# VH-VL binders against Cytochrome c oxidase assembly factor 8 (COA8), part 5

Target 1, 167 residues: Cytochrome c oxidase assembly factor 8 (COA8), of Homo sapiens (Human) (q96il0)
Amino acid sequence: APERGAERRDTAPSGVSRFCPPRKSCHDWIGPPDKYSNLRPVHFYIPENESPLEQKLRKLRQETQEWNQQFWANQNLTFSKEKEEFIHSRLKTKGLGLRTESGQKATLNAEEMADFYKEFLSKNFQKHMYYNRDWYKRNFAITFFMGKVALERIWNKLKQKQKKRSN

## First folded at step 3 (VH-VL)

Design na8 (from n42 with heavy chain S101R; framework fv_ebronucimab)
Fold by ESMFold2-Fast, scan of step 3:
Structure na8 (fold): chain C 167 residues (1-167), chain A 122 residues (1-122), chain B 111 residues (1-111)
Amino acid sequence: as target 1 above (167 residues)
Amino acid sequence: EVQLVESGGGLVQPGRSLRLSCAASGFTFEDYAMNWVRQAPGKGLEWVSGISWNSGDISYADSVQGRFTISRDNGKNSLYLQMNSLRAEDTALYFCAKDHRYYIGSGYFDYWGQGTMVTVSS
Amino acid sequence: QSELTQPRSVSGSPGQSVTISCTGSSSNIGAGYDVHWYQQHPGKAPKLLISGNSERPSGVPDRFSGSKSGNTASLTISGLQAEDEADYYCQSYDYSLSGWVFGTGTDVTVL
């Protein structure tokens, strides 16, 4: 049911599945891993008195989550596809069928699979470096906003305290 | 509703400088990333530069890196492009484009200005 | 910068369907970034036609549809009309460039 936590909706424009926690939630909710990205989506709680600055922070975090999920959904799909193609190609080259005599799916040994992993990691090294760079840039902005929100809350507490002292 | 109006284009000699402006209205300017896109006469679109909502993330096309500077003034709802060391190949119509998101890379350009023509010729 | 590859031109008769391809690389479309499409009539600014691979903004006829598979995106115009004669550009984000890349552009002619 909806009250039991995360539910999946239609995929977002980026191809990532969305989820919804209960409408009356008082906290951020962490859902199950997305089918494609394998990342757990977060649905952000909106406070009843959210400031414009708090809204900007939340939207930045939501946007960063969408970017992150889109990247990993494609990366995981590419990995799975290339892995399957590699296995099929190597089995065909050896004159082996896709199934063993017992009817089980044929597999390559660990030594042969190591070649695939080495090639995949090498091929994607630059891609992951650029991902990390952008991730750090986004986290810097989020941290900066978290600081601004914290200062806003401190200032509001001080104004409230000053008002109480005046009365 | 949403309007983007570019200005500052003109005829300029190679090696000189020019400053473009984009006046935004009809939306909360400070909440969105902004971009400059150019189009040489009879050619396709080329992204030039982008700036996040708070100027914390700025990026440039390799062809303009080190020569152009993007900036914004959220209090004036304005985007700028300072163009230094202009070359003949910088001749183009320069569009101001609004991003749908706060950050570069996650959105799309939902609104465009009419463009301002920059001609670099001796 | 690296551009996304589109055919130079596509022609069709009124009522016909035409499809425009947009092929990228592993650093943009192949990296999972969404593809957006813009329509530009002669002498006018580009207008957003399709966002996020397949979503239509308000005011865009449902004759326009988009899709993406692997490193290639496609824009299909069904029931082609005279007013569809324009240039069409795809766009995606490129992480190796830390910036946006546009397609080479396709001019659609209605015969």
Scores: ipSAE 0.013, ipTM 0.631, lowest interface PAE 8.7, mean pLDDT 84

Design na9 (from n42 with heavy chain H100G S101T; framework fv_ebronucimab)
Fold by ESMFold2-Fast, scan of step 3:
Structure na9 (fold): chain C 167 residues (1-167), chain A 122 residues (1-122), chain B 111 residues (1-111)
Amino acid sequence: as target 1 above (167 residues)
Amino acid sequence: EVQLVESGGGLVQPGRSLRLSCAASGFTFEDYAMNWVRQAPGKGLEWVSGISWNSGDISYADSVQGRFTISRDNGKNSLYLQMNSLRAEDTALYFCAKDGTYYIGSGYFDYWGQGTMVTVSS
Amino acid sequence: QSELTQPRSVSGSPGQSVTISCTGSSSNIGAGYDVHWYQQHPGKAPKLLISGNSERPSGVPDRFSGSKSGNTASLTISGLQAEDEADYYCQSYDYSLSGWVFGTGTDVTVL
């Protein structure tokens, strides 16, 4: 749908990269929270001589960030849509309009909303378990590559010390 | 271009072993999960096994658990399936399939090989 | 094993629309996992047709569309053409099996 594209544009492939890092930054930069996911995007600094291993780590972190942003933007949108639908349905069942006599948006009490929250959490339980599992797998991979990059940098420093000694 | 080429299929007697290989090219092999999918003659697709980018996550269909072993060699851009204790019902065309992500259970199979035929018969 | 249920066959005339259903369970489609669709012509490897319930890969005509609701996903082919005569398979992840599951497959015949 056209509205679906507009509603999810901040989580599109370029959405996370929409914000520019500060001009003088030569390091990773953290941006303001995305409107839909409520997560802060990270813009990764790319060194001139980035190694293949460093590139793999950066790409993995970027892909994980995009996946995470997309998941939460979609989850928040779904929650908001279903919440509005639930409220509208219940107000209609009670013979009430969407607005109060004062013109403000009509709301349900906490006890009535508890039914919605219980149903939403129950319905999305497996989806959240899948998200948590995948989040752990992604972070394990990131941690593993961070370790490999650290070892590569240690090895390169050792090589440089050896070269300086021989010169 | 992305290419996946399976090999190692053939005729084998029940109870014996066979090893399949899949040679990958045209993408960064070590960044993606890989899968084996089979199709018996005239029948539908059946997922057999999957392996994550670093071999840290491996899963099998119940029908092959304990008999088949999936493995990969990222230095050679190759995926393998060691098939032990073969049964007549393992007769199928075996496809190598690339996952869209680095782990099992997410993504989709964006590229497939042409398959290698395994026939288990006496 | 195929865990997802599809009709065996669907037929239509050129220009007609046909819909293929894919019904799963609470451990796969019903758990919120995405559904993917593959097209397989006789003697050929499957080709990805729809990913993530409704997204078309580059090169797939827009007359192919996908949707999902509850335990069921659907693939709709509008403006049916002779080249669409093929087998179609849905696929999802099943957390109870810790693995992928395919549909039983649907043979589309263009009459």
Scores: ipSAE 0.000, ipTM 0.494, lowest interface PAE 16.0, mean pLDDT 82

Design pa1 (from p37 with heavy chain Y101W; framework fv_pabinafusp)
Fold by ESMFold2-Fast, scan of step 3:
Structure pa1 (fold): chain C 167 residues (1-167), chain A 121 residues (1-121), chain B 112 residues (1-112)
Amino acid sequence: as target 1 above (167 residues)
Amino acid sequence: EVQLVQSGAEVKKPGESLKISCKGSGYTFTSYWLGWVRQMPGKGLEWMGDIDPSDSYTTYSEKFKVQVTISADKSISTAYLQWSSLKASDTAMYYCARSDWYEGIDAFDYWGQGTLVTVSS
Amino acid sequence: DIVMTQTPLSLSVTPGQPASISCRSSQSLLYSTGYNYLHWYLQKPGQSPQLLIYLGSNRASGVPDRFSGSGSGTDFTLKISRVEAEDVGVYYCMQALQTPYTFGQGTKVEIK
């Protein structure tokens, strides 16, 4: 059950994300969303006969996943931190406490929060632009290597057919 | 190679106790959950419950929670299914199966050969 | 509890012909993960069940490509493109969205 898997991860004594793909799987496995990045990690299946080219493709995909995970984990932490600072600052300016009488976190109205979002997006425009550029470059490289792997597989099939004819 | 080996067939009378076993080999026993599935003669499959061998955490189908106890001994890579008092309605084939619970998918990828339990007076 | 209903309960197929089995759940098996928590098993005569398809459409290790799974939410289908003698047995769908995990009643596949 996905709900049960999530509960066990959150209550685990170690607090470490556990992800264990099946030993006899022929496919990549996708884990639960990372606590900070909200991205799902993919554990890539490694074939018994992995070619050097297939290994390069897999490593590139793994490196791209790690890059994405770190970027969004940092971005989400920054967003959450700045959001709370903004809310606390505005509540302090109004002479209000951080909690309501019921003990809930005090919040700002939608229009004030809109101001924060506009400022956050503006401040992080260049960072997101660089992320998109790098994401494009990484996906181009992945697509290129996928093409090379596909050609290798076609060539290997042709070589096998010729070898059978020679036998 | 991954293998689950279950204990042999049992013939019992109503009211007797019974404990059957399922031994895992060829993999890290504590990295997978182990489930128990019942199949009554000529009928379909029923999930009874499962166990995480790393800490012996168990889950049960409510139908089976009062009827059986699931346990495991990770030092010998063995899980158990136990009845304190058997009933004729417990006559069935019992399977253990390994499940990959970490993603919450819980697909049973390897199954034991089954233990036939016959309860008759 | 989630109820799983299979149709048909039995079917006889001529070798080489396709076969299709349906599985319906009493509630959606699609979770926020984007996965459908629906698995297919085959129990050949006198044998233990074996995993065929997991998470709706993914073939298990060693399962021939003539087997495919499809569907989402509450309606799922298992297809065998060209039935072979070794495919005889009872097919079960199982939901793993929430405990207790529940199986369909099974579909018996026989050769004509």
Scores: ipSAE 0.162, ipTM 0.625, lowest interface PAE 4.1, mean pLDDT 80

Design pa10 (from p37 with heavy chain Y57W; framework fv_pabinafusp)
Fold by ESMFold2-Fast, scan of step 3:
Structure pa10 (fold): chain C 167 residues (1-167), chain A 121 residues (1-121), chain B 112 residues (1-112)
Amino acid sequence: as target 1 above (167 residues)
Amino acid sequence: EVQLVQSGAEVKKPGESLKISCKGSGYTFTSYWLGWVRQMPGKGLEWMGDIDPSDSWTTYSEKFKVQVTISADKSISTAYLQWSSLKASDTAMYYCARSDYYEGIDAFDYWGQGTLVTVSS
Amino acid sequence: DIVMTQTPLSLSVTPGQPASISCRSSQSLLYSTGYNYLHWYLQKPGQSPQLLIYLGSNRASGVPDRFSGSGSGTDFTLKISRVEAEDVGVYYCMQALQTPYTFGQGTKVEIK
C-alpha cells in the first residue's frame, strides 16, 4: 500500500529525486528493477564514522554499479532497436502489416527469430567478453578492498580494547 | 537464488494448535515483508496478513485477525503462521510470499511451495 | 474493502490464438504517485502462484513479452497475444492500493 509505505519510511521526505530505502537501514538496500537496465539498484548505507578506506570502497562499489547499469541499459536499448528493425524487415518481406488487428505490435515466431538471436549474439560476442572481463576485474578489486576494510575494523576494535584496558 | 521453503503438510483435529513456518534464503530477510495467503480447496486466493521481519510489525485482514497470529524470527530468517485452536474451516493450502515493500508496491515476487493443512474430526 | 471482479471466470483457447482477461475494482487503484496498484498472478496446475505483471503494465522478471497488462483506475486487462500450452492455469488480479489486499475470483484458462 503506498500510504503504508510512506508512513514507515524514515529517511526521505516526499519529493526525493531518487529511490530511498523504505526504512532506515544499517546495511545496503535493494530497489526495484531499473526501467532500462532491468537491474535492481543497490542503495549503500553510509555510517556516521565512515573511514577514508570505507569511503573509497563505497565509491568503488557505486562506480561499479553505475558502470554496470549503463552497460545493460545500452545493451537492452540496442537489442530492442535491432529486434524491431529485424521484425519490420521480415514482416515487409512477408507482405504483413506492422500491427495486429487488435493494435498490438506484430511479432515473429521462434523459428523466425532464431536468425536474429544468432546474428545479435555473434555481433556482440566480443563486447560481452570485454564486459565479463571488466566485471570480474571490478569485483576482484571490490573484494580486495572489502578485505582491507574488514582488517581495519578488526584492528580498530583491538586498539580500542587495548586503550580501554590501559586506562 | 531467492527461495521460500515452507514446512510440511499437517493433519489436525478441531481444537488443536498449529504453527507452520516459512524460511527465506538467498536475500536479506529483514529487507522484505512476508505475506500469508490462504487458498481453500477449489477456491481462490485470500490475503491473510503480512509481517515486517525487521521489527515484527504485522498487518492483518480483519477476517483473520482473531483467527491467527503472524510472527517472525529474523535470526533464522523464518516467518510463522499460528492457530491457537483449529476449526474444520481452516482446511486450506497456505502460501507465504515475499512482498517488495519498496514504495508500497507490495507485489508478491516470490512464493513458497505451500503448506496443506487438513482439519477433520 | 476493495472488491475485485474478474471476467470471464473460464476461457478455452485454441493454441496460438489471443486471450483477454478483465479485472474491475470497486474503487480507483490510481494513486497520487501516478501508479495503478494492480498486479496479475498466474497459478499453474499443482503449483504456487507466480507474479506476471505489477503496477498495471510492468512485466515481472522472466515473463514473456506475449503477456501485457493495461488499464487505469477501475478497469484493467491482461492480454496474451498468442496462448501457449504452458499458459494453462488460473489467472488472478490483486489490488495493493490498501489493506486488506484483495484478489479477483480467478480466471481459468484451458487449451482446446
Scores: ipSAE 0.190, ipTM 0.661, lowest interface PAE 3.9, mean pLDDT 81

Design pa11 (from p37 with heavy chain Y57E; framework fv_pabinafusp)
Fold by ESMFold2-Fast, scan of step 3:
Structure pa11 (fold): chain C 167 residues (1-167), chain A 121 residues (1-121), chain B 112 residues (1-112)
Amino acid sequence: as target 1 above (167 residues)
Amino acid sequence: EVQLVQSGAEVKKPGESLKISCKGSGYTFTSYWLGWVRQMPGKGLEWMGDIDPSDSETTYSEKFKVQVTISADKSISTAYLQWSSLKASDTAMYYCARSDYYEGIDAFDYWGQGTLVTVSS
Amino acid sequence: DIVMTQTPLSLSVTPGQPASISCRSSQSLLYSTGYNYLHWYLQKPGQSPQLLIYLGSNRASGVPDRFSGSGSGTDFTLKISRVEAEDVGVYYCMQALQTPYTFGQGTKVEIK
């Protein structure tokens, strides 16, 4: 197992955290779950002899990761904000304060929260549908390029063996 | 960083067996051939043979094919050079070096630090 | 086996002056790929060999611009435009067209 890296305290404008891989990583490095997206980032190792096709695959995977991180960070922020607004609105409708007599945050029961979850899922159905469509498109593209890289590696192995045998 | 780390110096008597090692790190071990090069004291470089760690396919110089065995263990990213019976004429510095597998260039782009083998009675 | 012949075998150079080493192969190193399978290595005193030039003319990673390789077929040249103290050592050409891969005898470069 690779040495555990420390998480940086800097973030992207969307609230996605950044972290550094171990100093001398020689393979892909998987970090801790991002605070905002809850997804584990992957830091890709760049071989010295990376082919243009391998570079294209790596950049596609990096771009897909960034897109995925941004989507879930934004989704989680939207969920948290709307959940808080829903609770606040319901408490106002009941004539209740935002805090209990003990100073704790006032909350809604499970039945009332079920209404929020139904509403949130319904409201965001189209957004999640487009996310899933794009996620599958991106993964299909990645799989396609992984196949091309594998074929390239097999061909290069055959070419080298043919040269050594023929010469 | 790409590194090839070889085992330490050896002092042996004629007739003894010996196995020296070369451990690769910082790259995909199975993506490169690993070669062995001999340098006798005060003399030039001689290619002994290469191994493909992905399938243990070997190529030997005719001069060395009966003198040594080249092998590799890809699970620990290590290649080996072995003698069943050493001779005084085997006294030399032995280098391992990786050769470019990808393009078939077969240039030795990274070299180990060398293992000095001294064979004397 | 392909025989590699280097000239000169020894070269003494004043610092800052150019140096040139020739390498001749017993047969053409030009393959159907269009490449010459001729590589140049430097072995500094007490150190492992290091790759300088591959496929006749391409500088290896980290190799200074003062090193250049040229030639095709059977005649190749390694040139150092301005020799520095750290360039002292033995230079070897190697053919990688056919196994067994073979090296030239080596050219010892030293400072006057």
Scores: ipSAE 0.000, ipTM 0.483, lowest interface PAE 14.5, mean pLDDT 82

Design pa12 (from p37 with light chain L97E; framework fv_pabinafusp)
Fold by ESMFold2-Fast, scan of step 3:
Structure pa12 (fold): chain C 167 residues (1-167), chain A 121 residues (1-121), chain B 112 residues (1-112)
Amino acid sequence: as target 1 above (167 residues)
Amino acid sequence: EVQLVQSGAEVKKPGESLKISCKGSGYTFTSYWLGWVRQMPGKGLEWMGDIDPSDSYTTYSEKFKVQVTISADKSISTAYLQWSSLKASDTAMYYCARSDYYEGIDAFDYWGQGTLVTVSS
Amino acid sequence: DIVMTQTPLSLSVTPGQPASISCRSSQSLLYSTGYNYLHWYLQKPGQSPQLLIYLGSNRASGVPDRFSGSGSGTDFTLKISRVEAEDVGVYYCMQAEQTPYTFGQGTKVEIK
């Protein structure tokens, strides 16, 4: 069967596009990186004949994407905000203003910033630990359902061969 | 019991419109692409185009793109091949054939019986 | 477009003897999936075509084991180990590596 495939590839001399096999899942679209999470969203293609198992896998992948996007958007915002507060606090402790006498931004050196990174990692250790735990759980579930979908497709392929032999 | 049943033979004059059909039964119509193949009298096989009945997406051979329209109605498991204005050169046997969707093999495993179209003045 | 060339165009075989048909493509039919998208069809006199071999070497359901396909890339062969009267007809190869799908000219097989 010719596939309609989202990824069309041209042949150089004829300029005729060719299509991906359906199994390559060429129908998904990848968007630009989100401003806050810096992750690229995936817009999943929904076939009209989607099996209940395929639907469950797709919803799990969509939910995992949303969870991941929300986590990193919040984490990046928190990091930026706390970094600014740390710099301001340290400059005040040294008796320095937010800008140097030459009008440049007053900054801390790498050694001084190391203190902030240590504090941030320590403060957020439990949060990152829960993230990693959930990340592994979600990926295990996705892998499990990917296996079930693959097995369903193999079973359907075998059933089709059985039907052809009886006809 | 997979079957593709095509409409009966047609005798037409140049300039007339025509729509022939191919009805699938014994399988899930939307799970397979349906292709159209032309065979001119005493000649070989020519692929004209295919349709995915699940969303009516079509693919055409360039030489047939302006000559015919392929469509499908999944509610009645039927695909169509249509001409707005027939020419004598359209005289041929027209076959519909099923090809797999999910397997990605792209072979025509079941064929209709053919519809003979004769265009003469 | 990919051009498919069959040889011979006509073949006369004594019953029980083997027959061999060649099909060559103008470019490789080996896709990134690792499959050769070449299929063989038989059209018996007055009948619709029927699938014999798919993806180069796999027999379609109900096809006798005397039929076999081989080859890869641009050179493919269909073999019939012992030709029977019911095997008469025109044999076509078809490429499905890219659209437009194209057929060979056909090989007419007759019994002597």
Scores: ipSAE 0.000, ipTM 0.464, lowest interface PAE 17.9, mean pLDDT 80

Design pa13 (from p37 with light chain L97W; framework fv_pabinafusp)
Fold by ESMFold2-Fast, scan of step 3:
Structure pa13 (fold): chain C 167 residues (1-167), chain A 121 residues (1-121), chain B 112 residues (1-112)
Amino acid sequence: as target 1 above (167 residues)
Amino acid sequence: EVQLVQSGAEVKKPGESLKISCKGSGYTFTSYWLGWVRQMPGKGLEWMGDIDPSDSYTTYSEKFKVQVTISADKSISTAYLQWSSLKASDTAMYYCARSDYYEGIDAFDYWGQGTLVTVSS
Amino acid sequence: DIVMTQTPLSLSVTPGQPASISCRSSQSLLYSTGYNYLHWYLQKPGQSPQLLIYLGSNRASGVPDRFSGSGSGTDFTLKISRVEAEDVGVYYCMQAWQTPYTFGQGTKVEIK
């Protein structure tokens, strides 16, 4: 229930949503696919003692997720809109109604839709290329910062061992 | 990875009490609601109710509110369905199912194997 | 309570042929977000139900692309483009708009 979901989230004693990882969890939580983008959102865990480097990595991942969500939401909406317009145009050209005798939405067969798919992909080719380029760039940056965070954590563990031994 | 394992089949007489279980593994038990669904022999599915294991908050179908009690023990990742006094009409397969509660969608994404409860004299 | 009505109640399909199941709700399941709180489940003989489609049109993990869900508000359709032997079972729609959550009466799909 949508109202039930909102209500329970707001009544959490510590202000923590049911859909956030448990307070002591050190893991990110993955949600169901978003309606518009069809992508699963990630709720990022924030450590109590997050370093500036860890914060930079988290914000980069959050920004990349938002960019990705926005791209696919727009792409899917555009696809759906243009697909419906194409179907309506073709049905009108054939002299057919938008609904069947049983009241169901009238559709075109796969052969008839092939032209639409080719046109849509061709029209959006450059946009998809730029998306793929930026997606690779973002993943490269994320991987780089993940490496930096891993090294920082190793260094911190080594420093803790040194402190214990130097005492 | 994610599993819901239910207790074994039960054969009971009318008037007896019964408590069946559903144990979750492979996920954070308190991050998902757990629902109970009844299926009478040869019939369809009926939602009985659900529970939030994090605070034991329960929701019931009015039809089942007086028949059963739903509870959970988050320390052992187990939910329960309980009858104080069984009737022959309680003969059914009982399923537990994990509810993906994000934004209230409440889709049952993983199901237990079912517990067959037979009540006869 | 919201009443869910499925048609047909049973369907016999030749392998490789398409199948279509309808589900009607007594009231709208469409939220202001654009989500339809309607899910489809498949129960194969002797097995537990499994999630097939959620929020009207989204395939659950591991579900083949021959399954598709469509519709909005009160009228929903589940389509199987090419029915295979492994698709036999009973299909149920469920509304998750408000409690008590209610299922359709089920549609039994079998091979001719």
Scores: ipSAE 0.131, ipTM 0.602, lowest interface PAE 4.7, mean pLDDT 80

Design pa14 (from p37 with light chain Q98E T99Y; framework fv_pabinafusp)
Fold by ESMFold2-Fast, scan of step 3:
Structure pa14 (fold): chain C 167 residues (1-167), chain A 121 residues (1-121), chain B 112 residues (1-112)
Amino acid sequence: as target 1 above (167 residues)
Amino acid sequence: EVQLVQSGAEVKKPGESLKISCKGSGYTFTSYWLGWVRQMPGKGLEWMGDIDPSDSYTTYSEKFKVQVTISADKSISTAYLQWSSLKASDTAMYYCARSDYYEGIDAFDYWGQGTLVTVSS
Amino acid sequence: DIVMTQTPLSLSVTPGQPASISCRSSQSLLYSTGYNYLHWYLQKPGQSPQLLIYLGSNRASGVPDRFSGSGSGTDFTLKISRVEAEDVGVYYCMQALEYPYTFGQGTKVEIK
């Protein structure tokens, strides 16, 4: 049965944007791309008999998702702001207005924009390196706990098999 | 002011294709989902499906998944409902309606005026 | 699919008298958020549906306080404290807990 696939993304009454859980699901669920980060959020299913290890894994995945969403939302906002400032600066240098005679927003050609992209990437190189390092650390921790959860589930299956055979 | 304006009434023959539209105005189009609801003459309301205009992600009622295609063009704040081959049983009033999906309500708070589709030989 | 059943199917009310419409769902509409994902709509003759009540008991913007919603889980009620001529139409409940969204069959309210 098709699932909705959408998280409720309207800004809360307090002016804070919030990730809102989807409707009832028995599995992890993937939402639409966030307005600012362009990343699809994941809502994690909580089992009735969630173990402490399963809870720790879920919380790590949730915290990693929130960190990732915040990073890319901020990065995309910074990119858009600096791009707009660059375009305005270049149009001013050319003696052109911000709008064409038809009222459309004035733009720069691909060659002119290449300078902006090169500068932006160079300026943000170290920030992205730190992001990648933290991303790897977080995913290593998640993988480690996934392994522990898998071992716990194997042990529980063996334990259930013993109980079933005995009783 | 929030408005959903739908395309005009259509009279078609069985087997013909059709695409009707719903244009949103007065709000950020990509911040709300748009649903399509069918009402056959003298009958009740039936949910067909909905779309997230921000990425064109769609959901459908199983009954309608093969019969129709829902799409959206966020650059012109317009959603579409399309049939490749109409049947007489498609004769109905079709409504588009806006729903919030972030705050957790999922109620259809604004409705279009409806598009009457008549399919007859 | 969740089945929504409305009673009565039709109701004739003297102006100024109260009216009550019931909506029952085949499964609980109460989610872990604490909300009941049930909404009420009114379709006046020749008009598009309009939202009256959302999440069981909350009045939509512009809806008079003579309208109230109550209930939880599988049994919901829409009440009109003093029916007016402008309240004539077909009332629908809808569940929005899971796909596909489903409507009740509708309750037609007429003036005697």
Scores: ipSAE 0.000, ipTM 0.463, lowest interface PAE 17.1, mean pLDDT 80

